# Designs tried in a protein design chat: VH-VL binders against o60147. Part 306

Target 1, 175 residues: o60147
Amino acid sequence: MLEKNKYLYIFRHIQTNQVLLSQGNVLKKTALFQLPYPLQKPVAPNGMRPAKLRKDHWVPLLKVEFPNESMFQSVFMQLLNYRKYRSVQPLTSDLLKLPIPVRRRKIMRQEVPNTIADLADILNKEKFPENSVRLQLSDKSDSEYADWPPSVQIDSEEIKLSRGFREKTTVDEAR
Below, E stands for the ipSAE of ESMFold2; O stands for the ipSAE of OpenDDE; V2 stands for 0.75 times the mean of E and O plus 0.25 times the DockQ between their complexes.

## First folded at step 15 (VH-VL)

Design kb8 (framework fv_dargistotug)
Fold by ESMFold2-Fast, scan of step 15:
Formats: C-alpha cells, sequence, structure tokens
Structure kb8 (fold): chain C 175 residues (1-175), chain A 120 residues (1-120), chain B 106 residues (1-106)
C-alpha cells in the first residue's frame, strides 16, 4: 500500500542560504537528500562545500504535503536530479567576472530561489489533481520565485518542528 | 537504524578472485558515498577509496588501482569490492563504511568487516 | 598523500585517568579530522568529526580539539569500556589514517 499524507521538508541555512531536503521534520546530522552529487573529490577547504548540519543554523523554508507516497517519491527524486543538473552547468559570464569569495556567496544564495523554481517546474509537469498538493512556506513571498499549477494550494501556516517526531510509511507499518 | 552487513569470511589461493558484499539498510542508499577500508592483521586502518552511490563512479586511493573494483547494485542497496589476482599481501579485514565527500562528518557507520585470507 | 602521526603509539592508564592522544598532520588540514575507537575484533566507531564535534551517542567524556596540523583527543575520566585503539583520520585530501594509539590497562 501507498503511504498517505507524505511530507517533504525543505530547510534553509540562515547564513549561506544553502538548501537541505528531508522527508521528516527532524533535522538529522546525516541528512540524506543533498548527497551525493557529481563532484566526488575529497573535502577541500579551498573548495565550495555545503554548510555543516547544526540544528540551530537551519530553519524550515517550505513543507509540501502530498496525498500519497508515490507522488512524494516522484517529486523528491526529480528535485535531486535538478540539483545534480545545476551542479554540472558552466558558470555564467556574470558570475565569472566576480572575485571568487563573492562568486561563491552568490551561488549559495541562489539555492533557495532555484529549489523553489525547480519544485514548481516539477509540479507543473506532473498532472496532479486540483488542490491535491499543499505547500506551506515560512515566508509566503518565497512563492513568488515561480508560477504554481492548479494542483498546488499555498499556505503560510507555521511549519512545526520537534525532535524525535517522524512520519511513518505504510511500508513500515506493514513490516 | 542504519546498518551495513558484509558477506562472510573467505579463504582463497593466490591468483584467485574474491567479491565482498556490503548490504545497506535503514537509510537512502544513494544519498551517501560508500568507502572501503582495509586492515591487515595487527596493522592500522588504510583507506582504499570510495564509490559515489548516485553516479556509480569509483575513486581509488594510490595503491588500489588495477586489481580492485568497486561496484553497486542499487536495486538491493549493496556495494561490492572485487579483488582480482589475489596476493598474500591482500590478507586483511575489509570494511565498508558510510561517509560523505562534501561534509566532514567522518565515517559514521561501518560494516562488521570481511576477513579475506590468501594462502598457498 | 597527507601523513598523520599519532603519539603515543601505546599508553597504559587506569580507570578515572585523563588520557590525551595527539595527531599531527604533514600539512595544514584545517578542521578536517575525525577520531575513531576500535575494540579488538570490532569495526571502528566514529567518536568525533570536524576536529571537535562529538558524534551522537558518544559519551561526553570524549572531546576533540585543534586545527591546522596539531589535534588532540581527550578522555576526561577513562572508563573500563574505553580500553581500545584510537585512530585519527583526515579528509582534507584523499582520506588517510594515523597509525593508532593503543590504550591498555595499567
Amino acid sequence: as target 1 above (175 residues)
Amino acid sequence: QVQLVQSGSELKKPGASVKVSCKASGYTFRSYAMNWVRQAPGQGLEWMGWINTYTGEPTYAQGFTGRFVFSLDTSVSTAYLQISSLKAEDTAVYYCARGTTYLSYGFDSWGQGTLVTVSS
Amino acid sequence: DIQLTQSPSFLSASVGDRVTITCRASQDISSYLAWYQQKPGKAPKLLIYDASTLESGVPSRFSGSGSGTEFTLTISSLQPEDFATYYCQQDYEYPTFGGGTKVEIK
């Protein structure tokens, strides 16, 4: 059976604007969803790297409620693929003219608008039923980064986080 | 709960090949790199390389090119280490370990190890 | 490759002792260092990552410090279950491990 009321949580780093995806409202040190991407070199201090996971440095950006696990899984995997695609694109001429520290900061700050735009693009390509997907934003103005399909209901209600709280899957219940 | 379960011990003749498996559970397999670490009897830990579980691309440490092959079967969340043309100096416990190439989180979960003994 | 030198290679200690293990890198590795505990016949267990961040579930008596080329692991009050071999590991470049420090009962 498919799990009902599947959730996607998207978190934002308060300083760098880097994005972390999660299927639960519990922020884990071993957050799964930003890894791995095409670059496989060892961690280097001179390279651009994701921010370390510290619960007080990450805030909820967005929560998406899907009517079932299948829809969640499809959208979630497509978001990971979009992020992978972006990581292999050449830098624009506008970015290349900037000093390296400024360039790096600017690239990181684009993760929020890029993730929101990618989510909307995926939802526009899928033909989900009207009002079947509930989108909750910590800041409703972030919805302006994209045009949303009729399947999406936008709400700026509070995104509640609590340590140790998890959504259970139908598969887990069957086990 | 995150678990890495490796295949059982192997006793091989020089020149044979061996394939060690590492089955992952309790997390999204493709979201973490899988590392391989060797420990010869009475010796310390030696990193052999990693495989990117999303792309399937392996990276080998110096000294582990040629005879060593990292591979995946993502349908069963399993990573493999194959050693060809076994030599006596390959005798060691081989560990798989979950890690990340982007964040300095260390290897936070390890398989129990697979002893590979190469003797005449 | 980056070489890590651990000192001492062996130490003898009693329960309740403060134990300090040092790891020196052949070049600046910033904070890209982890510490592991390995008991005989068992896989290593991550204790500390990013030089000083305690892994979840690890007792608070373990702590890490340092940056650049010199790092330390400290056990503030040694317990019977802490007798093990400890390894440092860098991930600034391709990962390498220190030679290990065996902590035995005095």
Scores: ipSAE 0.000, ipTM 0.474, lowest interface PAE 13.1, mean pLDDT 78

Design kb9 (framework fv_dargistotug)
Fold by ESMFold2-Fast, scan of step 15:
Structure kb9 (fold): chain C 175 residues (1-175), chain A 120 residues (1-120), chain B 106 residues (1-106)
Amino acid sequence: as target 1 above (175 residues)
Amino acid sequence: QVQLVQSGSELKKPGASVKVSCKASGYTFRSWGMNWVRQAPGQGLEWMGWINTYTGEPTYAQGFTGRFVFSLDTSVSTAYLQISSLKAEDTAVYYCARGTTYLSYGFDSWGQGTLVTVSS
Amino acid sequence: DIQLTQSPSFLSASVGDRVTITCRASQDISSYLAWYQQKPGKAPKLLIYDASTLESGVPSRFSGSGSGTEFTLTISSLQPEDFATYYCQQDYEYPTFGGGTKVEIK
């Protein structure tokens, strides 16, 4: 075979709906730097290490299969750029009227629909070959947050993994 | 075509300050994070931290808080490392390197290094 | 922090040899490991990221494998330009580097 397929693993936080992107099926601790809201404000001039990753709080949102590394890199980098762009935009007047805790919750909940919309926008822009990109979702209804180009094939099978993208062991299956 | 060009070598006395620059070209500066890596003479590589070029927010590894400051001038696509109250053990080659710590793409472009020598 | 131990710290090899160097992590880092080549007086050069993905422009004689706590960099048919020091680096947590493996001509 010509090239090994590449996967983008997208996780969502079970309580906040925040989204993390991953090259592998296991989240790394530094993935928390993707989040636009600091875990702790640093005391200048020092920085803070990310909080310990609580793996049981992050569940699969979707898995994207690309036929090659080039397509994977392009889409991954563009998704990060979209998130960076969103993080520095001025808040709308409607959001500014809300108390800070309510405002943060509303913004965080929007990360799932925003990420899905951004992914679709990037794929529409790139004009990849028909059926070259495969999406597998944990909840197929989430695909309705966007209009998908002909390059996208949505898998009829939803992701059935209980915690993250990790396969169940024999012990897990017995319990 | 990605290039990182660092400022020239520095010879400083203990207690002085130094500011090393790293000028980027050949890519969109704000799209990639900038890392700082130190290498003492004859020793291995040591990650000091990174700065988010989009937000300007620095993150320092343990051991590099206090005397070390990462900053940017996005108008000239340049990152800076400032070291205050220099000590003999700060003698090293300091590298800037392009990379984003929440991605595992590695540090795919490096400056040529700036030798900082601290001696009386 | 996560510690990376490289072995051997030094090896002698001849052109055409197959060489393998190992990097061991103090805890499970999945596949979040990169390999670099550094020649005397020069900056490091990225060879491999995500344990086994070859960086663009790097010769196919370089390959990486492993996951979890044990990783290897293999150079099949060593070339004259491959004599250098090699470093592994993890970014599962704050980045750390291994101690390096110096590959010298025999």
Scores: ipSAE 0.404, ipTM 0.779, lowest interface PAE 3.1, mean pLDDT 85

Design kc0 (framework fv_dargistotug; at its last look DockQ between E and O 0.67; V2 from the best seeds 0.00; counts 0 for: pae E 5.3 > 2)
Fold by OpenDDE, look of step 15:
Structure kc0 (fold): chain C 175 residues (1-175), chain A 120 residues (1-120), chain B 106 residues (1-106)
Amino acid sequence: as target 1 above (175 residues)
Amino acid sequence: QVQLVQSGSELKKPGASVKVSCKASGYTFRSYGMNWVRQAPGQGLEWMGWINTYTGEPTYAQGFTGRFVFSLDTSVSTAYLQISSLKAEDTAVYYCARGTPYLSYGFDSWGQGTLVTVSS
Amino acid sequence: DIQLTQSPSFLSASVGDRVTITCRASQDISSYLAWYQQKPGKAPKLLIYDASTLESGVPSRFSGSGSGTEFTLTISSLQPEDFATYYCQQDYEYPTFGGGTKVEIK
């Protein structure tokens, strides 16, 4: 049986630090629909979700290789769920005391560490085989946002994806 | 083996309601989105929308808002399509198909389809 | 919405023939295209995803190519069971299907 793509790419917005999940290293427009609604409004034109995908505004945060498609699918859906859950949670009293622009910025700044923490939490719960998941980060320091289970092997090499674009690899060149 | 089994054919009058079921088996239900695709007689395929099987959140394509409702019963790994205020133009085969629109695996599993005929 | 235009709409061919179906997208969809086969009275069957990746269990005579706005499905040697309607489908945005190509017996 041909093995399906089992890579998860996570991108962050260069300005808002919003996070998008992607199977491919090229973002789909549908990825924009992952962005949470009204309680965590992004700093975007008119305070709304961007109408268009500006690929150049998104940079890779991390890449995860899973043992198989099923594991990937499961983790992907769970990540979406965690995001949704956060979006519907009431704002803390501390946040409510802040001006709206400041509040928004603060919320958005938490998206990256929250997403990384979510991923780690999900992987901890899934209890995949030891060293079966390969994690590559654009910034190695981001790995400090969470405790990773034994199933995760953190790559020493940082991810080198271009903004919103596919990394040119030998494999990609052959296609 | 992944299987999607849909409910049987329906014959309805205009104005009536129908609820089509799609029971999934052979995989983790919540790990894959469920799509609905309509095919009118002799016509092509039309994506109606999808439901996130994990969160329960439905997304409807343009033209399929209002009268169309996606729902789940996760306890039995079943997705539902309800169409209210049926019209003759709703006559079609309706398919459920496994796949998450955020991903690019295509719809790798399909139900056998449910024919809904709306006739006075 | 992204429109997919398939060509031809109808194709007559013989067993053993090389068949090529084209799908054009109204905008760049990268490689986010799938191909389906549908036989009368049956549900569509996924053949190719991500423009060129063969779905498990699909015969190797099927292949997909292309990126951006131009895509092709090729059947290297048409078999009797390959007479069917084929659809392309993009998922760069929310999914849309091409109009279909019916491959008939010559």
Scores: ipSAE 0.866, ipTM 0.941, lowest interface PAE 0.5, mean pLDDT 91
Fold by ESMFold2-Fast, scan of step 15:
Structure kc0 (fold): chain C 175 residues (1-175), chain A 120 residues (1-120), chain B 106 residues (1-106)
Amino acid sequence: as target 1 above (175 residues)
Amino acid sequence: QVQLVQSGSELKKPGASVKVSCKASGYTFRSYGMNWVRQAPGQGLEWMGWINTYTGEPTYAQGFTGRFVFSLDTSVSTAYLQISSLKAEDTAVYYCARGTPYLSYGFDSWGQGTLVTVSS
Amino acid sequence: DIQLTQSPSFLSASVGDRVTITCRASQDISSYLAWYQQKPGKAPKLLIYDASTLESGVPSRFSGSGSGTEFTLTISSLQPEDFATYYCQQDYEYPTFGGGTKVEIK
């Protein structure tokens, strides 16, 4: 089942820059369904099929604190919809000139700036109260990928992740 | 449970047209691409191309342009393969298969196949 | 297009045998390779994707390995239901299939 809270944790892959959204501070293997569509290839309930997520390959990108769980869920779903939309759009002429593997690498590298821009766009449209949404970044320069609305308060405090809890996850292994 | 159900076998004369259907169920149709794969009698598998089920845009492999058309009816979760001006060498089993190319996920669900026989 | 060459084209083995099938790509395809099983008169069934990831519901006796241009499918203990033709397939570029390997149980 989904965990409920008012925090959105966004992770990036250390090599590809692919982005995963999480409702908790630890990635679950179900997060794989965000790549590239929200529900790609269901995982067996009994865990007989191993997940390809490796916990040490994903690092924090940013953490968002919302006023309540309802607002968190709304933004989370909208981000997933934006990612789905991007995955099926026609490629630019510049990208079409590149071999398929080079194009994929370039597209994946854009997930970090795209996700940050999408988050800002959603927050600008929702028009939450001033300083009601707290944003924590692992690298403050990433905030420059977008223009943030008055509802966003950028925190300089580092994102905290539970190492002990991550040690017990089967994200890279079935069971 | 994911299922792809194809239309029945067809016997056609050279120059005729055929339209094969592939009805999907058990998943969100527009979230996965649909591929077409051909297998001539006694031969191996040959990828014909795919259609992006979200945008409706088809992509054809070399050798499958002109006479071959991929299309969709999203209201009934069905993909179609139309072959015009049939030739004897079009005789084959045609499969639809779920998957989005370039992701290394493979084609994880297949229709049962539709035998198209072209003879005079 | 990227060409995939499978060897052997035909293989005869006894129940319980370890069977290995090889797939060679004409260029580096990283791990963008899948393996399929096709039984007579049936549609292909995905066994392995991304070179080594076992598809849900596929018996653990099947395994895949390799990267770049050399890939192998291994069946650790051949069963009667494994009588089939096996195909490799890449999607690093436009998808292509290998020529197939027919496995016949003695």
Scores: ipSAE 0.006, ipTM 0.485, lowest interface PAE 11.6, mean pLDDT 80
Fold by ESMFold2, look of step 15:
Structure kc0 (fold): chain C 175 residues (1-175), chain A 120 residues (1-120), chain B 106 residues (1-106)
Amino acid sequence: as target 1 above (175 residues)
Amino acid sequence: QVQLVQSGSELKKPGASVKVSCKASGYTFRSYGMNWVRQAPGQGLEWMGWINTYTGEPTYAQGFTGRFVFSLDTSVSTAYLQISSLKAEDTAVYYCARGTPYLSYGFDSWGQGTLVTVSS
Amino acid sequence: DIQLTQSPSFLSASVGDRVTITCRASQDISSYLAWYQQKPGKAPKLLIYDASTLESGVPSRFSGSGSGTEFTLTISSLQPEDFATYYCQQDYEYPTFGGGTKVEIK
């Protein structure tokens, strides 16, 4: 029997373009711990991580529908690990020339395209069955950050732009 | 078929150390976090923390930041809990449980538990 | 830390009874609650996650409901194998467990 569909929900911060991954349409408080710090050790609590989860600051970026939980968990963990890996890599020469506040903003702005590229890279390597994974974006042009494998079906409908994702039936979701 | 098999019971004196193993099978070890949960005799369940099996980075709950060490041997899909300077209050069953704290799918697989008894 | 208060701590019931166990959270945890069954000498077994989703292989007589701060586990027709201790667990933040509810034979 096919399990109930499992969704990866990805949120974007409205100002910084930082990205948070979620298993549900309401962010967990622990989601904030996904936000990496620069190559600083130990990580300071006042770095790029907000002190409080402000749900009105996080909007839908995309969601991915998986046919089962094990596929979802594998991809979710790999995405988290890709983000950690990026956080410890040497910065480019161009970035190192920038003042630290400007550099941080540019690094944060890369999180959207980097996350989308990482997702596609994982899905290309995982050899999932054709059309087994459905991708829905808030802005369909964002799919252009990556080349998608045959396993991915990109939904023709964009996510309604709102604060967070909703599972309740509404006028927008009933369509 | 997911299985977590833990090492056998331990009887220790105060001040000694113990290392509990948790060997995983039936799934991709580095794709799921490993949690440690303590249950003292007649008591409820207490989350001790977790280890990211991809990076090896541990996270400890408050109260478990000193004498408790999580580690991995990825080559044999095994997680370890080491407790140093054992005290009588450390007497408990220690469980490993598969799950990632950033997900809300619960702990869907548990080891059988390892009883550690600390007595003078 | 988020505190979970289970009620009742103990209950007696007969085979065939409907059993209801309540878990109250000290703050809003959305739907981020799981239920476990534990028999003496055994590891806990996941029954319900995300407040109401049955884990694979769990009998349909088990159901979960609630959101926010109030959650309920229901066993629609108690079976002999259901005599155990039941725990709720939140994972809105790093996990905490309820104190447990022991279901005994009447």
Scores: ipSAE 0.148, ipTM 0.689, lowest interface PAE 5.3, mean pLDDT 84
ESMFold2 (binder alone), look of step 15: mean pLDDT 93; pTM 0.952

Design kc1 (framework fv_dargistotug)
Fold by ESMFold2-Fast, scan of step 15:
Formats: sequence, C-alpha cells, structure tokens
Structure kc1 (fold): chain C 175 residues (1-175), chain A 120 residues (1-120), chain B 106 residues (1-106)
Amino acid sequence: as target 1 above (175 residues)
Amino acid sequence: QVQLVQSGSELKKPGASVKVSCKASGYTFRAYGMNWVRQAPGQGLEWMGWINTYTGEPTYAQGFTGRFVFSLDTSVSTAYLQISSLKAEDTAVYYCARGTPYLSYGFDSWGQGTLVTVSS
Amino acid sequence: DIQLTQSPSFLSASVGDRVTITCRASQDISSYLAWYQQKPGKAPKLLIYDASTLESGVPSRFSGSGSGTEFTLTISSLQPEDFATYYCQQDYEYPTFGGGTKVEIK
C-alpha cells in the first residue's frame, strides 16, 4: 500500500494577506484559480511564459496533518467550497463605505482570519477522534482567530522557515 | 504564447442578434478575467464589462445592461459576447481582452477585434 | 464613473523627439492607471500598468509617471514604429479609457 496525501498547507501572501490552499508543501499554478483576482501579472522577459508564483512572496500560514486521506479530502473540499461561497456573497455595508483601494486591501487582509475560522468551523462539524488532527502554525497567535474542537492538537513548534523549505513554496510553471 | 482569436466580421439588420466568440490559448483560461471593449468607427475605446472566468459571473458597465450578455465555454477556453435587438449605434469593433479589473495590472493580451456592422 | 481627460488629443512629432502625453482623472485613482498603444486597424497593446511599471517586451524608451489625478506617458526618443494613438485607462472603479492622443509624423 502506498502512502496517500494527508497534509493540507495553507499559504499567505506577505503583502496582501491573500490565502492559497495546497495539497502539499509546494504551491502549484493551479492554486491561482482560488483567487478572484490574479496576485501577480506574468512578467517574463519574452512575455510568453505563464504566470509564476514568487517564492519570496508566499509563506506558509499553517499545516494540517490528517490521520488519513479520506479525512483530508473531505476537509480540503469543504474549505474550497467555503472560499467559493465567500467570494460570491454581497459586500457588507461597512466595506462599501470605504474607498476602493482601502476596501480592496481590507478584503484581502481578512482572508487569513476568514480561512482560519472556516477551517475551525469545518473541523468542529466533523466527528474526528480526539487529538487526531495535527495543526502547526507559522505564528501561533493566528490560532486565536477561532475556537478549535477536541480533535485538533496544536503543535507547540511553529513551522520552521529555511532556505530549502522556502524554495518549495513556489512553482516555476515553465520548468 | 498567449493568443485570443475572435470570430469573423458580421453584417446584421436592426433587430437581429449577434454572438461574437473569443477563443483563448497559451495560458490557463480560468486564471484570468476576460474583458469586452468596444470601439465605434473613428472613436475611442469603451469598456463594456468583464466576466470572471473562474466563477462565470459577468459584470456590465453602465450602458451595457439588458441587450448584452457575456458567457463562457470553459471546456474550449472560449468567451462569448451576445448582443440582442441590434441597433445602428451598436456598429463597432468589439475586442476581448485578458485581465482582472481593480488590480492595476492592465489588459495584457487582446483579440484581433470583430467588426459588427448594423445597417438597414 | 471616473472620467479620464487626455492632452493633447493630437500631436505632430519627428523621429528622435521626446513626447509627453498627459492623463487627468476626475478623482484620486492612486496608481490604478495603464497606458496602451493602438495602431490603425490593430488591437491595442499594453505599454505600462500600475502607473509606472513597464510591460514585458515594451521598449525602455516608454515610461509612465504620476499618482492620484495627474499621469504622464513619456517616449524619450520617438521611433518610426511609435506613430499611433495612445490611451490611458483606469481600473480603480469600473474601468474607463481616456479619449486618446494621436501621435502623427510631422
């Protein structure tokens, strides 16, 4: 029997706080479909290469380890559905009162707290065994955006950022 | 190589309908929005609206509601503009252009344009 | 809608000239401005986005500057292939284009 994927990585943009979900520790070009707006325009010297995710712009927000692939797939699909649902909801009146650039930045910056809250909501609705889901964050204070169920064990160690790991957070689409 | 290829010119009578196609290639179709831009003979560029290629949701500029419909066929990476109840003032070159509004990235690839002539 | 006013609407210039085109917005649009080049019978081509960022493949003689309500496109040394109509465009709100500036051979 071959080991199947049971890890979910969530990445954030260092400037905008926009969030991308990944089934592994490497962001693929297909993750860009999650954004209603492209974050980076293709800026290749010959103008012919596809859009590229920049390794210095995306960092891990958190990593979730599930006990098996079926639980991973369930949570991953639900989280994608939550993101789609949020993207089609009307803007709140408080956001509509803001100038367009301020409103845009505030919407993008809310993606981190919203994604964490959505993840916790999904995990609270699932009936996973106690301490069966391992959550590791880059910044433990981000866990405070939600109340976590007994199934979640928050790792005391934060995600270590190293040269090798950071290189794996982006994809060269032409390679 | 990013390419947007549009359907050929159309000559229509007032009251008819026309459907213009814009076939994309060389990139991931769902990753970029698609805009429609009109240019009447001898006039400047006029943004008509855009369609979110990931969600399928169209947004129309003021003045392009009602008779104008943006749609997609993602299986063939093609965007469509349909104009119903054609009027003489609809005579123009219609362009599709790749880009997601509100990000300040501009529209970086354009179709060659489709001339729609409405005459009686 | 945000209105964009380009000046001049028309200019005559010679090869080697420095050409400057201005675009004024009816309200503050920060840096949400792009510049396009359109040759007769052809689709527009993106030159500059985010007010001052040169699009890939565009010659370095093109530059953009400005922020807020006043923007300029500069061609430092006009070449034969640069004779065209130039448009500014904002996407701070629903996108709108300026009226265009036609650059003709003197």
Scores: ipSAE 0.006, ipTM 0.510, lowest interface PAE 12.1, mean pLDDT 80

